# VHH binders against Formin-like protein 12 (FH12): the designs that were tried, part 43

Target 1, 299 residues: Formin-like protein 12 (FH12), of Arabidopsis thaliana (Mouse-ear cress) (q9c7s1)
Amino acid sequence: MASNCEKMLSKIKIPLPDMLNAVLDLDSSAVIIDQIKNLIKICWSKEEMDRLRNSAGGDKEVLGKCEEIFGELMMVPRIEPKLRVFAFKVEYPSRVSDLKMWMHTIIAATKEITGSVKLFRIMQTSLTMQVLRGSNVECGLDSLVKLCDNVYLMHDFCKLLDFGNDLVHLEAASRIELETITNKMQELFDIEEEVNDEFLASENDGANFVGYRNVVHDFLCTIDGDKQLLNILYAEVGGLVNSYIAEYPSGVRFKEATNILTRFVETFYKSREEIERQAEAEKEILEKRKMNIKQNGNL
Below, E stands for the ipSAE of ESMFold2; O stands for the ipSAE of OpenDDE; V2 stands for 0.75 times the mean of E and O plus 0.25 times the DockQ between their complexes.

## First folded at step 18 (VHH; framework vhh_7qbe_3)

Design m7 (from j8 with W106Y; at its last look DockQ between E and O 0.69; V2 from the best seeds 0.00; counts 0 for: pae E 2.4 > 2)
Fold by ESMFold2, look of step 18:
Structure m7 (fold): chain B 299 residues (1-299), chain A 123 residues (1-123)
Amino acid sequence: as target 1 above (299 residues)
Amino acid sequence: QLQLVESGGGLVQAGGSLRLSCTASGTTDYMGWFRQGPGKEREFVASISSSGSTIYYADSVKGRFTISRDNAKNTLYLQMNSLKSEDTAVYYCATDLSPEQWKQLYESGYEYWGKGTRVTVSS
C-alpha cells in the first residue's frame, strides 16, 4: 500500500489544485486526462488511509503527501461523482462514434445486400441449378453454402462474375452483434442519468460551482441530442433487418445470414485470387520460353 | 439468346387435368417447373434431365404430375392430374444456366423468370 502510494506520487506532475480545476472545468486535454488517471489510483477511503498509516509507520514524507492529496480531494463536494462525470466526458466521443459506426455499417451492408443485382442473380442461378439437379437446397443462402463446398463450380463462377463494390460493408457487419448495440445504448442512457443526478445535486454547492454546472448542463444537452439521433438509427436498423429476413426463409437469423454471405464472398475472392495467381505464373513461364527462343534464334 | 415460353394454363375444376408446355429457343440441360401460389414463395414442382432418364418431383405433386420433354421440338411438358385448389399458382418454366448464360441474361437486362402461365383450380 505504501509502495503503491509512493509509485503514484512519482507520477503526479501537475499541482493537485490545477488538476481539480481541470476536472471542474471539464477540460479533457490529453495531459490532464493522464494525470487524473494517476489521481484516481490514489487511496480514496478513510479505511485505506488508516491502513497506509499503520503500514507506513516511520516514513512520514510518503504518508504526508498521500494525506495532503486525500484532504484536498475531500474538500470538493461529491468529488467522486464529479470525477465520474469527467471520465464520462472523456469516454463519450468514442462511445457515440462506435455506436454510429456500428449502426451505419449494418444499415449500409443490409442495403448493399438487398440492392446487389449481381448477388441476387447468382443466388437465383445457384439455387435453380442445384434444385433442378435434385439437390435438397431450400433457399438461395443454402445454395451458396453448397456452392462454397464445390471448388470447381465456384472457380467457374469466379471467372465470370464481378461484385465490384457491391458488398463492401458485409464483412464488417458480420462482426457486429445487435445485442451489443442495444446494451451500449442502454449504458449511454445510464451515464446520462448519472450526469443529470450530479447536475441536480450540485445545485447547492455554491457560487464557485456555477461554471461547473453550466458545463455539465451543456454536456447533458449534447448527450440528449446524440441519443435522439442514435434512437433514429436504431429504429432504421430494426426496420431493415426485419425487411431483410422477410426475403429469406423463416428461421434464418440475421447474424446467420450475414455469416453465410460473408463466407461466400470470402471464398469467392479467395478463389479469384488463386485463379489470377495461377494465370500470372503461366504467363511468366511462357514469356521465359519466348525469351529463350529469341536468344537461341539470334545465336 | 436462350428463351423459355410457358403456355397451357387456364381454369379447371378440382379433380380435373391440365397440360402445360414450355418451348425453348435453344439447347438446354435440366429443365423443370416452379410455381408461385397466392401469398406464397416460389417452389419447385418437377425437373427432368436432357436425356429424360432422371426425373425429380416435389412431394406435394408425386403421383399426380408427370414431367416429360420432346427434344425434337425443344418442348417441356407438365401433365397435371387430380388437381387440387392448392395447385392454383403461376407456373414457371426453368432451365439450369451456365455462369456464361447467366452473364448474358444479366447484360441484356432480361429477367431470369418469364411471365409464367396461370393455373386456377376451382372448388
Scores: ipSAE 0.383, ipTM 0.812, lowest interface PAE 2.4, mean pLDDT 79
Fold by OpenDDE, look of step 18:
Structure m7 (fold): chain B 299 residues (1-299), chain A 123 residues (1-123)
Amino acid sequence: as target 1 above (299 residues)
Amino acid sequence: QLQLVESGGGLVQAGGSLRLSCTASGTTDYMGWFRQGPGKEREFVASISSSGSTIYYADSVKGRFTISRDNAKNTLYLQMNSLKSEDTAVYYCATDLSPEQWKQLYESGYEYWGKGTRVTVSS
């Protein structure tokens, strides 16, 4: 705790009273989040304050400063919850933005996948041919896996087919875990509840905290609004993903599907690049041969 | 353009027999039959290699159905014996595709399958 206090003191760019005012105003522009996090850590240990007071080995000056900090903090009712509310306020825009981004990415990718006539044709045709040949593939996705493993077939596809440009969000979506979205949303809602609890508790903080209550209230309203939007998006994600997955045999997960598709697309492009390189190389060889023939007077 | 024309379907009583035919616009390495029953997904029925040396059957039709082909006529056959109500479906013919055929189907959006022939087995 002493170390934390020292660290905090060393990084203090703003006087503590000003920081506290910023906290009470929920002014996220005025304070560095790390400082707030440090203050939160300091608040957790009444016991640590006592330890600091009793620690014979610390710099008296540092201890004094820490005591002063604690003193100031203790003047604010429920300072720790307030600090947490503030910290949440600071991080809130990014959290919401990330959730929105993730969900939109999944939505877009799923729509692209399900709407891709080209992909569908490739999968169905591949599946059919493989099944005719006695393959144990069960669905289009399986057929793609097999196709990826067959370089010859892949090259043939690449030479003849134009594919891949319509799955713009696939790669990004493959990196997103649905569980992460769910967890992060839940975390947001849990913290909202904490904010609400603090709001309710602040009713008894006195006349000096009316402003604080107002800003917290406004923040809660913002959260509520965003929550509604997030829930709508979440529902859409769920609907689309479930519908998509339902098209495949039981047990296929969205992540698995997107991974397979991503691999296929990547393999496809790599194969195309290789083909193009080979074609260019051949062209160069031919050109060189032509030049040599000309130089030797055979034309 | 790849063309597949199925024929031979009809109404038959359980335990009866039907012979399906498929005429293809060309010969391919493998040809086969698929079927789609009411409310069911399309499922594999049987396939046969160009030489006839390799044949595959769905478990549900083994011992009852016989697939054969005449390469000279570009025709695929499916002899269906001991038909069951579960065999009620539209039967489709399928072939391997050359790379060129892949391209054509892929670009044109034409259906890989023929129109199919309906087989109805009554109890």
Scores: ipSAE 0.623, ipTM 0.891, lowest interface PAE 0.8, mean pLDDT 87
ESMFold2 (binder alone), look of step 18: mean pLDDT 85; pTM 0.871

Design m8 (from f3 with Y30S W102S W106S; at its last look DockQ between E and O 0.08; V2 from the best seeds 0.00; counts 0 for: pae E 25.3 > 2, off the site)
Fold by OpenDDE, look of step 18:
Structure m8 (fold): chain B 299 residues (1-299), chain A 123 residues (1-123)
Amino acid sequence: as target 1 above (299 residues)
Amino acid sequence: QLQLVESGGGLVQAGGSLRLSCTASGTTDSMGWFRQGPGKEREFVASISSSGGSTYYADSVKGRFTISRDNAKNTLYLQMNSLKSEDTAVYYCAVDLSPEQSKQLSEAGYDYWGKGTRVTVSS
């Protein structure tokens, strides 16, 4: 198996010095992230260097090139942290975007759920019907679960009530774990600290790294702004979600609630479609019968 | 396109007060204030949630500045008290929109920025 170094060498499209310059400029457009990741791996693998040195059977040319790469890398103070900062910079927009998207999705879904008059009516009606039947339902959500489990009841329910597409973000929200958001935010903040550490450490790198420090500083400022936005969004998510789940018996989680609702919506629509199909089929049968009667009557 | 218009900036003596306003042309989600002093990078000042229920402040302005909003008027406010010379900056309003409403995420996370209003605190 070709060493990481060999693999990297095979994929290098730009000279290493240019790559390093891009790293020091935090120019994410100039370098492919995979190349940076490979360099990071190379920096960590003292073991790989030793393996390369000890591999009597390796291509001497490849070894020489690897050594050259290592030599160039070692000329840059704290090259590994700098590479990590660069890698983070490249991935940073997508990370922030994802977090923002997730939180907005949850916010939107929660608002839709709590604001849906139709859903409220459905839940209340379901609850009432089941209670009258002697069912042990504790809340609207529980009633929906039971409704989903009873096809006949669902069909009857579909005939009586209409449910529109009021929950546009529900499905998407049901796929999002709050813990994932929390973990990803924490990860982002942890990496920020690493970037800050590198920034502080770079003070001693010399005059040639003033530009690097400036771009890193700018990046840190950006992160700080984004961090505050994410915190605000997270607070809003928390407030909305907590308020929503507080309406239900203790122990119900947001994910559980959204799953129940998602299942209900899906089941409801399927049931509706089936009812419509049956109605159409019956209509066709009736029409055929009418036609046959007319034909036979004219004979 | 969402438009943001800041107002209320001006010259004020140290220890004085000033109230900034930012009016948005439409509905907004989270909003925030940033500032950029002479020779400095843009820095976070304060943020407020869509509902107004949550607020965050930079440590440098905590206890002196108050961020608020009127959603009916689509207006963001920044009450600045006990102003210091260090508060001299151009103050920017920033707005967050949902990804569905905004095609692009700005570098600072907020989607739209105002043109800024200048605040000068004299010693």
Scores: ipSAE 0.680, ipTM 0.890, lowest interface PAE 0.8, mean pLDDT 87
Fold by ESMFold2, look of step 18:
Structure m8 (fold): chain B 299 residues (1-299), chain A 123 residues (1-123)
Amino acid sequence: as target 1 above (299 residues)
Amino acid sequence: QLQLVESGGGLVQAGGSLRLSCTASGTTDSMGWFRQGPGKEREFVASISSSGGSTYYADSVKGRFTISRDNAKNTLYLQMNSLKSEDTAVYYCAVDLSPEQSKQLSEAGYDYWGKGTRVTVSS
């Protein structure tokens, strides 16, 4: 405990009053942010301070510094919730940006998949090939799985069809799970509730905290607007994804379907590369045979 | 692609008022109004943050125009009061999809634009 306290104390490089003023002003400079994260790790109850006194074994220098920090933290009403609000405000733009980017990626990929004439031809041709070969396939997507599992069939398939990549968002979308987006949105909304609770409680903190309350109020307004926009975007994602996977057997999810398509695209281009390598090697052999014929004919 | 549809433009006498609307077909963040008068460059009018809590106005319209938004309807508004003949222009709705990065008053900071709605103020 004493060694842990010493490690935490060494990370505090800005005077505590200056850091507390930055928290109350919600100043998000990079240096202040790092120091605030260190303060959050130090927010201890009175019971934890008493336990530290017992474990420190009478080291007055460590104990005195810890008690100084604790005393300064206790001067601010509900300092721990205020520190959490600050941390939320710091990480909030990144969380919203990630959610928007993930959902836009899914929307773009899903529109590309459902609108691709090239992919439609591929799925129809693959299904027809598998049915004519006597394979037991349920749909076009299922037929792509079987096509990828047979290198000779894939080679024949590559000779039959031109495929340009018009699924530019597919791989990025294949790494995204909708459950993760839903969970991250719920975490953001839970943060709003905690920030609002501190805003209401801070009414009793007095005139010195009016500025703090104004900044927190503006933050709550920002969260409310983004929450509405994110919910609208999520509904669009849900509608597009459901339309996309409705063409497949019950129980197929977005992740599974997009992984099958991603594997197909990768396997298709690997087969194209091997066909091109074989053609180049044959051309080289033919050129060497032409040299042998000319040399023998000169003799 | 995001679509923006402006409405509410028309002919009005000087001193009158109009309310412009802009409905977005998808996700939005910061939104703004620009205008282009006959033979002039497009210029900034007003902008509003994603939450609606922060608003900015060109000096020429301060105190006369009010920007607002209804995020549940995905709609941006511009209430235009005390209209002058100098306000005659095509008014454009603009959207920035960058999360709260656009405080810029220039058209370069916006990604998507509507087709515009005409406002004519006669003396």
Scores: ipSAE 0.000, ipTM 0.071, lowest interface PAE 25.3, mean pLDDT 76
ESMFold2 (binder alone), look of step 18: mean pLDDT 82; pTM 0.838

## First folded at step 19 (VHH; framework vhh_7qbe_3)

Design n1 (from f3 with A108S; at its last fold request DockQ between E and O 0.69; V2 from the best seeds 0.59)
Fold by ESMFold2, fold request of step 21:
Structure n1 (fold): chain B 299 residues (1-299), chain A 123 residues (1-123)
Amino acid sequence: as target 1 above (299 residues)
Amino acid sequence: QLQLVESGGGLVQAGGSLRLSCTASGTTDYMGWFRQGPGKEREFVASISSSGGSTYYADSVKGRFTISRDNAKNTLYLQMNSLKSEDTAVYYCAVDLSPEQWKQLWESGYDYWGKGTRVTVSS
């Protein structure tokens, strides 16, 4: 218990009044934010402080320091919620930016996949050719899986086309899980509810908190605007993904289909590199033979 | 330019027989038949190698259909016996193309698939 108290106290490196004033003054420096996160971890209730007093086993200097911190925290009504709202406000822009980036990436990649004539052609060609040769291939996507496993057949298709800039968002989209987006959206909207609860609860906290309340109000307005945009993007993602997946067998998920395409494109370009290396090596051999014939012909 | 000309379709009673033929403008290793039933996707029926040594059949037609080819005439045949109502479809022939032939087809704007030949099996 005394060891846990010492560990917690050692993380507080800025005087507590300075941290509390930074919250009221809206100081968002990285050092202040890290210290506020540490302070949240030690926001003891009166009941928790009583349990600590009974468990300390005579370590009065650690207890005295804990009592000092507790006393200063209790000067501010609902200090832990206020600290959490401030931390949320600082972290919020990056969370929204990430969600927008992920959803725009999926939207762009899905539009590229469904709009690529080159991809359509190679799936049609791969499916037809493999089935004629006796392969059990169910669909165009399955044909690409099998094409990746057949070096000779892949080399044949590398002669057909170059995707160019058709699928530039594909790799980035393959790293994104739709469930993660849904979960992160819910986390963000749970923050809105918590911020609103503190705004309402702080109505009578006094003149010292009017500036804080104004910032929280403005933050709620920002959240409401972003929520509307994020919901529009999420609906577009859902519609585009459903249309894209509908072309494949039941049970194929977005990430599975997109990973197959990404693996195919990667294998395709690895095979093109190998073909280019072989062509370069053959050119060097021919030029060596030409030089040998020229030297021997001068005998 | 690739051209696939199917013929031999018609209306037939269940249990009857038809022979389809397809003339192709080039030589390939594999030739085969696909079909597309009402409201369904095009599906594989049978294929045969240039040597005639390798034949493949969809499970739904094994034992009833026989694929063959005449390389001198560049002609593919499908003998369909014991026809069922489920065999009602437009039948298309298909040929295996080299990568260069596929590229030329795409640049030309020609359709890979011919017009097909309709087979209707009445109950």
Scores: ipSAE 0.507, ipTM 0.849, lowest interface PAE 1.5, mean pLDDT 82
Fold by OpenDDE, look of step 19:
Structure n1 (fold): chain B 299 residues (1-299), chain A 123 residues (1-123)
Amino acid sequence: as target 1 above (299 residues)
Amino acid sequence: QLQLVESGGGLVQAGGSLRLSCTASGTTDYMGWFRQGPGKEREFVASISSSGGSTYYADSVKGRFTISRDNAKNTLYLQMNSLKSEDTAVYYCAVDLSPEQWKQLWESGYDYWGKGTRVTVSS
């Protein structure tokens, strides 16, 4: 345990006062997030620190340093929550950006899917063809699955279809789970509450913390603004996904649908490439034959 | 281009019978019937192979409907017996086109579905 604390402390490369100032200013430019995380861990290890203080053994210099750090940390009211707020502030832009990106990707993909006349026609054609032939296919998506499993049928379709890159965001969307978005949003909002709690609690921290309160307040305002936007995007995602399900009543979940479509698109392109290669090969053979015939005076 | 013309629809009382016909401009491997009821999605009814050796029916029409084909006349038939109110729909003829035919259809952007024939079963 002492060794862990020592290791954590050894990773702190900047003076503690500077770190604390950065934390109180919510200034991420001067502090590495890992250092803050280490400090948070130290705050949770109060018992370990006490043990270190009471330990007659070990490096006195290290112990002294640990005591100093711990002492400095303890002088700041609710240092742990403040460190957490800071850590959250540092990660906040990336978290929000990721959420926005994910939701936009889903929105774009869904619009592409629902707006794709070609895709619709492919599914309908495939479904009709397979159903007429006695297949137990129930919906367009199922028909695509079967189509992917039938190389010959797929090749035939590939010859027929000029299926372009109209589903640009499909693959990316297939990698995104709606549940992940929901969970990440909830996590963000939960942390917001923690920030708010710290803000409220900081009212009694004294005159020296007025600046801190101001920056935290500003941060809360930023979060509130972003929250509104994220909620709007989330609502849009939900609406589009629901509309998609309504349009393609297969009972298939959105993720499963996107997976099926992704697989289909991939298989389609692969098949197309194979067909093209074969066509080229045949062309070459034909040309060689023609040349040989000409050389032999038969033409 | 393949043209499909459906006929034979009309008003019939429950328990009654109708015979639908579809005339195609060409021969295809499989032909069949679909229907679309009010507020419902288009659904499969029956199909038949070119030889007539293979027939398929939706469960909802099995035992009541009979699909047949006259290749010499390029005509598809659907004998509908014991009609029910649930059978009320526009009935469409469908064909399994050759790859070349599908290609042409795809390139033209033409809808291969005909106008259909309306069947109304009154209670």
Scores: ipSAE 0.663, ipTM 0.908, lowest interface PAE 0.7, mean pLDDT 87
ESMFold2, look of step 19: ipSAE 0.446; ipTM 0.828
ESMFold2 (binder alone), look of step 19: mean pLDDT 82; pTM 0.835
ESMFold2, look of step 20: ipSAE 0.402; ipTM 0.814
ESMFold2 (binder alone), look of step 20: mean pLDDT 82; pTM 0.836
OpenDDE, look of step 20: ipSAE 0.119; ipTM 0.601
ESMFold2, fold request of step 21: ipSAE 0.385, 0.447; ipTM 0.803, 0.831
ESMFold2 (binder alone), fold request of step 21: mean pLDDT 82, 82, 82; pTM 0.835, 0.833, 0.837
OpenDDE, fold request of step 21: ipSAE 0.596, 0.489, 0.532; ipTM 0.871, 0.824, 0.844

Design n2 (from i4 with Q101R; at its last look DockQ between E and O 0.01; V2 from the best seeds 0.00; counts 0 for: pae E 21.9 > 2, off the site)
Fold by ESMFold2, look of step 19:
Structure n2 (fold): chain B 299 residues (1-299), chain A 123 residues (1-123)
Amino acid sequence: as target 1 above (299 residues)
Amino acid sequence: QLQLVESGGGLVQAGGSLRLSCTASGTTDYMGWFRQGPGKEREFVASISSSGSTIYYADSVKGRFTISRDNAKNTLYLQMNSLKSEDTAVYYCAVDLSPERWKQLWESGYDYWGKGTRVTVSS
């Protein structure tokens, strides 16, 4: 226990009062962030301090340093929740930015997929080819699965159609799990509840903490505004995703459909590259044959 | 809160016809029929888009079953013709709605299910 405390103490490089003032001001400089994360690791309850005292044994110097830090932390009412609020505020902009990026990517990819004339023609051609070959397919998407599974059929298909790069968000969208978005929004609002609980509880901290309460209240207002925007995006994602997959069998989900399309695009370009390499090799053979004919024909 | 009530199940002879209906208590979007035969897994039967313009059928029922909907009545239909013994199953109505709730999972699939209606095809 004393060894773990000593390791954590060695990571505290900024004077504790300066770190605590930054927490109460919700000041998120990069250096302060690292130090606050270290403080969270050593923020103990009275129970944990008593356990340390009762189980030592331990080095009296390390124990004294731990007690000094504990004493400083206990001067701030409800310091552990306040440290968590600070940590949340530090990560909050990136959490919101990630959610916005993920949802905008899905929105853009879905609009590209449903609006692509080239993809529409690909789906129709693939379906027709599979039906003419006697394959048991239900839709264009199902036909793409079978097309990707057959190298020779894919090569024939690549000779028939040109495919441009109008699905620019497709691969990025294929890496996004919709459940992850839902879970991350839930986490953000669970943390918002914790921030609100600290705001309410801090009313009992005394007049010296009115400034802190005002800063936390302002942060909650910021969260509420972003929450409104995130909910609008979430609803739009849901509507667009449902429209995108509504024309497929009920067992097909966003990730499955999007992965099939992504696999198709990748396989299509791999087949195009192989066709180009074969054409270049044939061209070189023809040029060598022309050189041999010229050498023999000079007679 | 959306409720789905199936009706129209019953006993029919092989080669006969039956029409199932499913009435929704509110606005719906993508709707479908599933079935579960004796000792079998639940399987897809047919689905229809909100506009009615996009329709899918399982291969086992294609050409024999027709899905349709009446949005004014919030009702989904399944016309089943040329019925076979293997069509014997409990038929379930299902709905996939646009998310309106704050914290629900966001993926394709069906959010609401009926209690089912039994169809028995005698030989």
Scores: ipSAE 0.000, ipTM 0.081, lowest interface PAE 21.9, mean pLDDT 75
Fold by OpenDDE, look of step 19:
Structure n2 (fold): chain B 299 residues (1-299), chain A 123 residues (1-123)
Amino acid sequence: as target 1 above (299 residues)
Amino acid sequence: QLQLVESGGGLVQAGGSLRLSCTASGTTDYMGWFRQGPGKEREFVASISSSGSTIYYADSVKGRFTISRDNAKNTLYLQMNSLKSEDTAVYYCAVDLSPERWKQLWESGYDYWGKGTRVTVSS
């Protein structure tokens, strides 16, 4: 059974000095994130000591290697924060990209929903159908849920309406939680503060760290730029979502609304396909009958 | 055989400070301090590598005690600040002549031991 220490060491694929140089250069091309994460864990002195006490099951070679690693790490001032900055740098593009994608998806979906003439007509028709059938009138999204649950109503409904794929981003949006966006943005901003703290602290690290400070500074500038863009997008998301809620006061959360709409669209298409299949089958039967009549008439 | 001589122990009031020294008769690799209180087992206090780059402290003394060494004098030091009654013990110097490994936390990892110096903290 590989000790926790051995497991950590097994994930280190390049020499430690090289890894540390990469960290100080914020160069992610030569280092994998898992190696950095392992080093971060080793830097947790108290936790690591406890782990070593519990896991050091007697492999002297592994213990020696761990000692070497720890010794090298201790030569770098505030190595743990530096490793964290590096780790953040590696993940940063993906995190920002994801946030942008999520927000754009919500923006697009919300615009599609609020701007959809077809959806509006569907809702109106639903209300009309409820009235004609003597049912309790349910407003908004509740009526759509009811339609989805009644096959007969849905078939009648589908015969009356042409509903296309004008809600292109609806499904994708239904998988996104606004809270997730908020939390991820906040996390990004919190980490930015940590990067800034390390930058400020690094002023006293000496002449050998001037290069490091420069690259960290550049990274901070990048983050600041992206932060402004993300805030603009977030503001737009908020405005659109609020507008949507104002237009459809059902008391349903945005995610729930998008889920209901997604379900409705799926059900609608299935129902329409079934209707079309039935119509085709009937047509075939009629054609066969006509052919038979023609054949019998010629006899 | 390597000889270790501890000094600096004595009576001190709670909240006070004391500095222990350990002189080795030769060059050593890892050096450390252990202590044994009344009715207690010997426990690890602190250790330091030959270069001074690797230092470990017991949780109970972290932030209060500082271990250091002077290789030119073959001497180990333990600055003890903010002393508590719980710090009352015989303090032992220990050295390891083996290559650097994660043995500093283990009593069995040390090759030689001093005779100890008594520290008494009064309330």
Scores: ipSAE 0.000, ipTM 0.171, lowest interface PAE 18.2, mean pLDDT 79
ESMFold2 (binder alone), look of step 19: mean pLDDT 83; pTM 0.847

